VHH binders against p91247. Designs and how they scored, part 41

Target 1, 277 residues: p91247
Amino acid sequence: MAVDMIVEPKWVVQNFGNIRILDASWTFKPKADVAEYKAKYYNKFGVGMNELKNPEYLAEHINGAAHFNFDIAYYPSEDERFTLYTPEEFSSYVKRLGVFNGDHLVIYGRGKDGGMAAASRAYWTFRYYGYTTVSVLNGGIEAFKLAQGVVQSDSKAEGIRCKDAIHFPIGEVCAAKGFKKKTDCDQAFAAKGIKVGDTVVISCGIGLSASAICLAAARSGIVAKLYNGGVHELAYKAPQHLNMRVTLLLHAITVLRCTYIHFTFLYAIVIKIERIV
Below, E stands for the ipSAE of ESMFold2; O stands for the ipSAE of OpenDDE; V2 stands for 0.75 times the mean of E and O plus 0.25 times the DockQ between their complexes.

## First folded at step 16 (VHH; framework vhh_rezetamig_d1)

Design j4 (at its last look DockQ between E and O 0.04; V2 from the best seeds 0.00; counts 0 for: pae E 23.2 > 2, placed apart)
Fold by OpenDDE, look of step 16:
Structure j4 (fold): chain B 277 residues (1-277), chain A 130 residues (1-130)
Amino acid sequence: as target 1 above (277 residues)
Amino acid sequence: QLQLQESGPGLVKPSETLSLTCTVSGGSISSGSYYWGWIRQPPGKGLEWIGWIDYSGSTYYNPSLENRVTISVDTSKNQFSLKLSSVTAADTAVYYCAAEPYLVKTYEELAKLISGSDYRGQGTLVTVSS
């Protein structure tokens, strides 16, 4: 059964007993040591779920929601921040979240842009693995609360530059309280020369903002594919396509525990297929 | 690192009560970090979950065994135990204790997840024979 990609808080409240809710909130962390992670957490989801807890999720989450934790759902590799498990491995994790076949998943985030980056990343991931009944809660937990009488707000930062790519800020499709209207998003895409019929590849620092833009694009009828490696992979394999500032920032991410760096990935790069080497 | 070890008699007579203990190390049973459970594997069959207990003493048992199963916790010894009454030959199996992280889930979901836990003992064979 086809479901809406983006659902509003009111709808979630009305359907609360018939959906499986996932919290996709993620707090920025430097990439873990690949070897250490491999030894401790790779395909050891029980261990991960016990040891890699998210304080925000623990502090507050939608009732009954399981935490889709990016620090567990993916693993670090040499080339990627969030490397995808095999379908079998991922299924093992998903089962531990209490998700079963046929469930309508509703995924939410929190914070900046209503948490749409993280929620959309999770959405993308589930779709990648073949889950068909998946939705994003527009506006995240804050919007959900507001629908029940609670309010919250967030801030903005600078983006990534790539040669021969369209630079697309997440702010074009997301506002403080979630996704902008479809019509606004349509206009934003059009303004950048992206239209229905185009096939585009979208990437960003670690795949979050790009995921939101992909979801918005999909809603607008634009075929968008997420490049999972993002600028991290590009920095390793083709640094010549990045500006110096971006390159330096990427290196800083590997060595510094700075939340500031998380905000530097508010810009995604959009590449039309004809420009992919 | 959390470690679990089963202990108890390897032979039980029919109609008697099977009693096993799981000794936990590297973590506290009372911490609220885990659900503590039992599973078994009869010869030639797949894993069957038996039940679990949480730090508060709440239990959930396999409906097929509910009337015969008791799981309890001894926080002073950092152990939890299984009692299975009125055993028959059908209860012959390798028994495992396991732990699953304490997370927001339904009781039914948690019961089933114990079978796939990353924290599981080596298992102990219990044979029911006269």
Scores: ipSAE 0.024, ipTM 0.464, lowest interface PAE 3.7, mean pLDDT 83
Fold by ESMFold2, look of step 16:
Structure j4 (fold): chain B 277 residues (1-277), chain A 130 residues (1-130)
Amino acid sequence: as target 1 above (277 residues)
Amino acid sequence: QLQLQESGPGLVKPSETLSLTCTVSGGSISSGSYYWGWIRQPPGKGLEWIGWIDYSGSTYYNPSLENRVTISVDTSKNQFSLKLSSVTAADTAVYYCAAEPYLVKTYEELAKLISGSDYRGQGTLVTVSS
């Protein structure tokens, strides 16, 4: 499906859980030594992500945004600062940012004129590789903040996406006679990858299935938090009153509820918090 | 199309500050499409770059001048400016303002941009004399 090339900050706030956001911030700096870069960072994306930091991204970025770092996404050559990788190599990099086929990407920058130059370069890079479900956030992080969008200050963050949600039918913990025995529920949670000591957020369309699953999770030693909606409005109007990481998770869950309307009576959405920190 | 025009006093006293303004027409300084900069040519010598400023306000100065140079932008007037403090007779030159398309460049590439741009003013002579 075609997407708009440019999206407005209010639209991004309203669609926060349904998009993947990339910060394309880049600070002008001398070109790295070509031979040294090739030996240390070329096609070694994990090393680059651990060692090549952008202080502006670390200090502040849109909640859940990963950094599309020009010093990693490209490599310097004798003739070019930003030489393109092969499609396979590029794909390996962006998967580490949490970008998968089918995601609607929204790319933003920062600074004067909204960072549109950096965001546009990243946009056309994705287009070069054939990724067309990509948009640029008009006005960058500054405009997003003016629209009262939520930002964070973590070193790096993988966003929360609809694909990270665990589908959990109520029948996994309930039978005709009531709750299943604890050992059956322990196995049901384990089969979904949820273990004792995990912290999870559980939601469904009307809250009945999520409430039962929360109770079963508590009996199984899982730290479960029930989400009932309304956090999107609070995060939008008064973000300083919420933990930003929890707010981002609950904001994304609010949007996910609309996608599962036909099955909200039969299951809940479960997201493990520890894997999204 | 993009046009640049230098303006400012043609005579500056020693130890004072040389101030020049470049007025941009046919394009917007706020667009982020260009580096904006100054170069000069002392009498009988080659071109010498002075510095550049980019869309974010970051400046890139010739190290030989950096303690005396300020380049700034006034987006409301679509102008950018040069201030060179503590001038001497050695600062007498023809001063040019210039624009270079913003194609994500390194400092080294910017430092070597002293010719070949289609986006350069006609120049203005500034004489430092008592």
Scores: ipSAE 0.000, ipTM 0.085, lowest interface PAE 23.2, mean pLDDT 73
ESMFold2 (binder alone), look of step 16: mean pLDDT 80; pTM 0.814

Design j5 (at its last look DockQ between E and O 0.01; V2 from the best seeds 0.00; counts 0 for: pae O 15.9 > 2, placed apart)
Fold by OpenDDE, look of step 16:
Structure j5 (fold): chain B 277 residues (1-277), chain A 129 residues (1-129)
Amino acid sequence: as target 1 above (277 residues)
Amino acid sequence: QLQLQESGPGLVKPSETLSLTCTVSGGSISSGSYYWGWIRQPPGKGLEWIGWIDYSGSTYYNPSLENRVTISVDTSKNQFSLKLSSVTAADTAVYYCAAEPYLITYEEVKEAISGTDYRGQGTLVTVSS
């Protein structure tokens, strides 16, 4: 059965126990060395899960939620920050998260924009691999807590500028507490000349904000495809199209003798595809 | 472990172009993990920032040297290079290639000199006739 792409906290509370919840929280880290990562963690999910812990997740997460860790779920490559594993490899990881066939996955994030960027990235990923019963928890863990959900503990930047692209801020579809109403998103898309029936390609720095916009677009009936390479691939393959430097909003936090960085991209690039070549 | 090693001539004649190469090991230049750049230390003086290049090929130069400096990357060789044109005796210095983690804003990186230990051993370049 088709499930709603975006579910509200109250719904999650009501259906608690009948869904598989995934925490997609991710804190910015420098791109790992490709060779080093390949040697240490590539397709070694057990090792990754033991060594690549997320302090935010450990500090607090929805009760029973497994951590869909971007540092494990993807691997760095020369062109991409979050390169996708093969379906077989990804399945191996997903199984380790306790996800079974037929589970209704509810994915959430935290922090800015209610964590919708990360949650939506995860959503996109699962959909990419053919999972059909996947939803994003609107507003993330913060909204969930406000809805009296149970949680547990384990103890100014500018976006990408591209010539001939529509610059679409994530703030058009997300607010502090999660996704805006569909109607508001519809208006936002319309204001940028994006409408139902259009096919668009969306990209951002590393694919997070773009993922949120993709999900919002999908909810609005707009066919959106995520360009996974993001600014990394664009910079490598076609740097001439990047007319403005992306200024990252970075906040460095030292937790457990590790330095974590929170960053956001304010804008995504939306390319309207008129014809498929 | 990321390692950087400078190479190039130790002697350059006045008005010529100083050319140095930094060979990177233990990491990929194209990984986007670092800004790559050059600093120098003239005899008896402090460290001076020359410039940075990032994964996209964007360059940031010390304004005092901007018109004379070119930094480039060769991803195929995992190297990046410095060219300093129209050298004078004032350009005599120990030159260091360095890497800065991709952890700070571009603006902050521009002026970074010795934020990390990711620096080569340095190579003396003497400008003399």
Scores: ipSAE 0.000, ipTM 0.198, lowest interface PAE 15.9, mean pLDDT 81
Fold by ESMFold2, look of step 16:
Structure j5 (fold): chain B 277 residues (1-277), chain A 129 residues (1-129)
Amino acid sequence: as target 1 above (277 residues)
Amino acid sequence: QLQLQESGPGLVKPSETLSLTCTVSGGSISSGSYYWGWIRQPPGKGLEWIGWIDYSGSTYYNPSLENRVTISVDTSKNQFSLKLSSVTAADTAVYYCAAEPYLITYEEVKEAISGTDYRGQGTLVTVSS
């Protein structure tokens, strides 16, 4: 499938859960000694990833982005600073970054030019190896932040993928007389794929139904966190934590004013947190 | 600044009880703003939650461990504890005490989703004869 060569920050924020993001940040430094690099790092991608870390990436990057590190993805040779690996060797490296065939890959950088030089080099490298579903994020991490995109530090820079948001009506845990029995609520959570010990973030329009669902979840052994900002604000500040279906529903609800008011009293959005290491 | 620190023996014999204590500073367990609890990471594996407790003593245990787990709070010492009975080599892991906020802001959502929580440095507990 053909994708745009350059994508805008707003688009990336809105499509966050449907793309794979790479940070191509590189800090200028002298070419490494060829013999030393060959002995220590050549085609030893795990070693390079452990030892050749980029402080700017570790300090801040787009949430979920892996680092496409020029000091690892290429090797220095006598005549070239960034010599290309064979396709098989390159494939071995990018698999460690979580790049899967068929995903829409979005590459960004940082700095004075919005990181466009570094991101563009990485873009053409992927094109060289035949990966065509790839785009550059216009304006890099700074433009992404201006569009209210989510960034993180290095403690879990890879493998964070939130499960799609779960629509959870208050009637699943409440009846006319108050909370349903614990066993009924346990079944309601299980039917939605939420099990004992899961950590969840719960939000709704006003916070009324989310508060009740949090209490029921706690009784059922689920670590429930109530989002103070409401689901409407979560949809605009961090859409990557909501699937497209929920985002479209919220848009439709906003347009249909009467329906929005009714739904904000009766529904919450539950986001299951899955930590990947 | 909320800080958590694990303490307890790093070596436990099979069939005995693993006992750990978490000391909380920069906040009060009695505040009711957090779930307090334990998670562990066996060597080379992902994180596994053990259980949570609030200041009222309500507990939420992982069903796979619930028959062997006791979590308790000592509010006067601002500490909470884990006891895991009848341990085997499968219980060898890095054990973390943790705090999970009950009510969170947008910035706290970022931390929870990134897998950042308020947890201690971790302590390795080895079960070995």
Scores: ipSAE 0.000, ipTM 0.327, lowest interface PAE 12.0, mean pLDDT 74
ESMFold2 (binder alone), look of step 16: mean pLDDT 80; pTM 0.828

Design j6 (at its last look DockQ between E and O 0.15; V2 from the best seeds 0.00; counts 0 for: pae E 8.8 > 2, grease 24.5 > 24.2, SAP .703 > .668, placed apart)
Fold by OpenDDE, look of step 16:
Structure j6 (fold): chain B 277 residues (1-277), chain A 127 residues (1-127)
Amino acid sequence: as target 1 above (277 residues)
Amino acid sequence: QLQLQESGPGLVKPSETLSLTCTVSGGSISSGSYYWGWIRQPPGKGLEWIGWIDYSGSTYYNPSLENRVTISVDTSKNQFSLKLSSVTAADTAVYYCAAEPYLITYEDLLQSGYDYRGQGTLVTVSS
């Protein structure tokens, strides 16, 4: 049965006992060493869950929410920050989160844009693995708290440009309190020449902001494909598709502290696949 | 390797409903990893998008056809179907079933067109 991709805090409160809530909060950190991670944590979810704790989640989370931890749910590879496990491996992790078949998953994040980037990333991940009853909590934990009487706020930064791509900042579809209204998103897409019937490939630095934009697009009836590798992979494999400034910036950022990488990918790249269709 | 195959009548009368089925092999539609959908190519014209459906049952239709199109999935048969009602001669076309992944890799980006598509089946609308 189809469920709403985006649900409001009020709905979550009303359905609190009938849903499985996942916290997708993720604090940006440098990409782990591939070899080290493979040795310590790859498909060792128990170990990961014990050792790779998220302080934000531990400090506060929605009651009963399990932490869908990006540092565990994915693994680093040479090409990707968040490489996807096999379905069998992923299932092992999901089981450890207390998710059962048929559960309506409600995923939330926190912080910038209401945590919609992370929440959406998790959303698409579950969809990728065949979970059909998955929703994103609009506005994240802050909105949830507010619905219960608590308030929080956050700020935005600028991102990288690619040749022949539509630059689409996450701010077009998200605000501090989560996703903008569908109508606003529709307008944003239309303004960029994106319409229902288009197939668009959406990418960003490491696949977070792009995920949110994909979800917004889907809500608007736009078929969106999430590019998993992100701009980093493109920079490595196809630098010709990036402008020189962006390419240099990416290389510079790779040398710089990872904190800057997070800010540079606030802009998603939307590649409209111009097909005769 | 994922393979798609269209099946259905090649001739439909005007005002009737065109019905096609796509059989998926080499993979399960239950994976939830793909949009499943239909495109068509009328004679002498370009490809036209008809619509998509995901595993959850969410549908996306061409606005020009939305009122006449129904796409559905049968997971038990590993099939998905197209129904196009009130057909006219304008609906004569080669119909293709297709699949697009939710998440794509670099290799996918290098590919043009649909990642997976059937061979197509001609449907003629004629009295």
Scores: ipSAE 0.158, ipTM 0.646, lowest interface PAE 1.1, mean pLDDT 82
Fold by ESMFold2, look of step 16:
Structure j6 (fold): chain B 277 residues (1-277), chain A 127 residues (1-127)
Amino acid sequence: as target 1 above (277 residues)
Amino acid sequence: QLQLQESGPGLVKPSETLSLTCTVSGGSISSGSYYWGWIRQPPGKGLEWIGWIDYSGSTYYNPSLENRVTISVDTSKNQFSLKLSSVTAADTAVYYCAAEPYLITYEDLLQSGYDYRGQGTLVTVSS
């Protein structure tokens, strides 16, 4: 399916929720040492995403946008600052950003000239790898805000820190005849890294599967809290308020190919939290 | 608003049983809205959960303490209690009774933590 190369801010506002948005913001810095980068970050996208954060993205970005970070998406080499990964390596990176095949990607930038240079580089990178359902948001985040688009911040620390977002199928604790034995459920939680005494927040589409998982977790000695909203709303609201990594939640949603009905009946997201005092 | 108040001896001899009671006001233990339980903070260390009891009487204990801890509820007095047997100096801590809600909203996710706990009571274990 062919899409416009450039889309206008009003169109993006009107189609919010039907598109996947990437922030291509990059802050100028000297080229990293090639050997040092290769040792620490090359093809280690999880490490890069944890350590190479962009303050401008964290401070403000379009609601739900993941960061396509040039310091991670490319690597420095002897001859180039932004050397392209192999298609398989690049695919590994963008999956962590929650890029879903078949979605219409919209890429934006910020600052001088609306960030069109950075957004355009990201656009051509996706084209190079064969992803053609991609557009650039004309005028960047500044124009989007003038069209009354919603933005968010991930920089605010809140009182509950989310340590992890874990996909949890109801089948881990239920079988055809109902709940599995406590010992089986203990093992299922432990296999997902959820141990006795952990405090967790559990969410799904409308709380059906999450409620069952919450009961099983309580029986297994886990302090389980049932979120009274949908996982989709939690995933898109929580990043700025829960000190939660947007990528983990979006990755879980994207990997599952989750619709509302799947999260209602088959799956929940379990979020480990810790209290900050 | 829910209020919790600890009571009990502040000094316990080694090998004896630490016994604390939490009185709940501004809410009912039998309402089914909360886990009720105990946490502690040893000197210079972080918070450690001890255990919880739900509205049905089911208990959830920290495995490191499971053999020594009993949590119980007296709904007629709107109280719940902690007994920790065979105490040692390592059990010296500030003990808090606490409530954890089952169902949380987005606003609850914004809270800093253990907002439904008492002021705490120092229990010292020494000969």
Scores: ipSAE 0.011, ipTM 0.399, lowest interface PAE 8.8, mean pLDDT 76
ESMFold2 (binder alone), look of step 16: mean pLDDT 78; pTM 0.793

Design j7 (at its last look DockQ between E and O 0.16; V2 from the best seeds 0.00; counts 0 for: pae E 8.6 > 2, grease 24.3 > 24.2, SAP .717 > .668, placed apart)
Fold by ESMFold2, look of step 16:
Structure j7 (fold): chain B 277 residues (1-277), chain A 129 residues (1-129)
Amino acid sequence: as target 1 above (277 residues)
Amino acid sequence: QLQLQESGPGLVKPSETLSLTCTVSGGSISSGTYYWGWIRQPPGKGLEWIGWIDYSGSTYYNPSLENRVTISVDTSKNQFSLKLSSVTAADTAVYYCAAEPLLITYEELAKLISGSDYRGQGTLVTVSS
C-alpha cells in the first residue's frame, strides 16, 4: 500500500500501464466570481469538464493522463480561492477522471519549476481525502519527455495553432477618406503574413480599431473574428497568444501612463489561427 | 443552446453532386453572430475545412475544393447547405456542419484553440456505385 512520494521519470516509463497518471497543470487567472461560479459550476463536475478546458493539457500531455483541473476540483469562496469539496463531492469528480481505489496515482505538472508546485498541491489534496497510493513525478512532463516517455494530444483536437500576435495599425487599412481600396488592403494584410482563407482573431483596447480592421479583413477574404474582451484582458488571460514585444509594449504604455484612448484608436493586435489541413 | 443537425443522403454515386443541409435551432442564421460552414473528416485522416458563409452572404472556400463547392443559406427555413459537385471516392468522409462565432469572448477563444464545440454530430457520406 505504501508508495514513494516522489517517483523519477525513468521509473514512470518502466511502469507505464501499471499506474494512473494525472496532469495537474494550472494556468494563473483571476479568482472567479463566487456567485457566478456557484450558479454555474459548483458541484457540477460534468459542466466544468466541458467548459473549463486547459489549452496546455489539450495540446500535449503524458499518454493516457487525465486532467486534474484546479478550476474544477476546488471552488472559490469569499475567503479562499481553492476551497475543498466534501469527500463525497470530491470522489464524484475524481471518478470522472478514471481514478479508482487501488490504483497507484502519479501526478505531474509542467513549466519552469517542472510543475512541482501544482503537482504537489494536487498530491496533498489527495492525501487530505485519504488517498495514500499517490506519487509526484519529479520534473514533470519536461523530464518525462527527456526520459523518452510517450506524450499525446487529445484525439478530438483539431490542429489549430495560434501564431504570434501581429501589431496592426489602423492606418494600414484606413486613410483620411475612409477605407483604402480593397487591393491596397489585400497588400497590407499580405505584408503582415495574413492571406485569403486565414482565420484571425483581432483585438484592441476597446474594440474600435479592431472592428474596422475586421471589416477590412473580411472584405479581403480573411475569416475575421473580433475579440470582445480587449487586448488587456487577452494579455492577462492568455499571454502565450501575444509575442514578447507586444506584451512589453502594453506594459510600458501602462507604466508610462499613456492615455488609454491613444492606445485603443491607433492599432490592434491580430492573432493568426491556423488549422492543420 | 445553439444546435446544428446535418441531413442528406448517405450514399452518392461518383460524378454526381453531394448535397447536405444543416438545420439550425437555438439561434437565427439571419443574426450576424456566426460564420456558418462545413468541415469533413475522411476515414483515417484529420479534419478538413470546406468553406464558410458569413452574415453578409460572402463565402470563403478551401482553395483545394473551390471549383466544386457551393454553400448557401435559406433564412426562411433557418438552414444552410453544402453542394459538392463531381464527387469521387476521395470525397467519402464524415461531414459536419459548424458555426464559429464572429464576436468571441475568452471562453470562445479557448474553445476555438481546442476545437469547435459548435458542430453537428456528423453524417457519413460514402461515394460509391
Scores: ipSAE 0.012, ipTM 0.446, lowest interface PAE 8.6, mean pLDDT 76
Fold by OpenDDE, look of step 16:
Structure j7 (fold): chain B 277 residues (1-277), chain A 129 residues (1-129)
Amino acid sequence: as target 1 above (277 residues)
Amino acid sequence: QLQLQESGPGLVKPSETLSLTCTVSGGSISSGTYYWGWIRQPPGKGLEWIGWIDYSGSTYYNPSLENRVTISVDTSKNQFSLKLSSVTAADTAVYYCAAEPLLITYEELAKLISGSDYRGQGTLVTVSS
């Protein structure tokens, strides 16, 4: 059965015993050495779970929540910050989080934008692997606390810009307390010329802000494709393709170039692709 | 390799319901990695999006067709279907079933941009009395 993609804190409190809660809190840190990570942690989830602790999660988290740790759930590669495991490997990790088949997963984050970026990233990850009963807690742990949910405590992350793309700040769909109203998001998408039926790819620095925007888009009926890699990868690997088939609003078709402005996950880029038969 | 194939009548009378089925092979529609849907190209016109369905059953329709369109999935047959009611001559088109990735890597994006996406060969449906 289809579940709501975004659930409010009050609902989570009311359904606390009937859901599996995951903390998707992640603190920004430089990408680990690929070779070292491969040697120490790749598909060694037990080791990762023991050694790669998140201080924020440990300080405080929703009672009973398992930590969906981005440093473990993904692995670094040469091209991606958060490379996806095989379904079998990912399943192994998810089992260690105490997730069972049929569980309604409720994923939350914390901090900026109510943690919607990280929560949404996790959401799309689970969807990618075929989990269908997944929701994001609107407003994250802070909103949950305000709704008088029971919690345990702690920390932050940063983003990238691309020239000649539709820049879409996460702030257009998220506020301090989580996702904005659907109507506000609808307006935001419309203002950028994004509508239902468009072939849209959304990307950002490392795929977090883009995830939130994709989720907001989905809520609004806009089926966007989440690009798993960073925009820098696109600029590096596929400038020729982008020049050919990407429609940019108010800009000529040029080579996509990305610059790192701030590590705060403030911006995503939206790539509108013209479909051909 | 994921393969999609359209099937259904090539001729439909006005006011009747157009019904098409897409058979998927080389992958499961229950994988959750794709949206499954339909697009069409009327003669002399551009490509028009009809709608998508994800493996959870959530549907997304073109607003211009929303009231007439139904997309459904049959996981047991690894198929998904299109129903378009109250057809007119304007609904004459080549209909394509397609799979769109939910989350894409560079390789997926490259395919998308190159036009080498997961799409059927298309089937012409003519609305005529």
Scores: ipSAE 0.267, ipTM 0.664, lowest interface PAE 1.0, mean pLDDT 83
ESMFold2 (binder alone), look of step 16: mean pLDDT 79; pTM 0.809

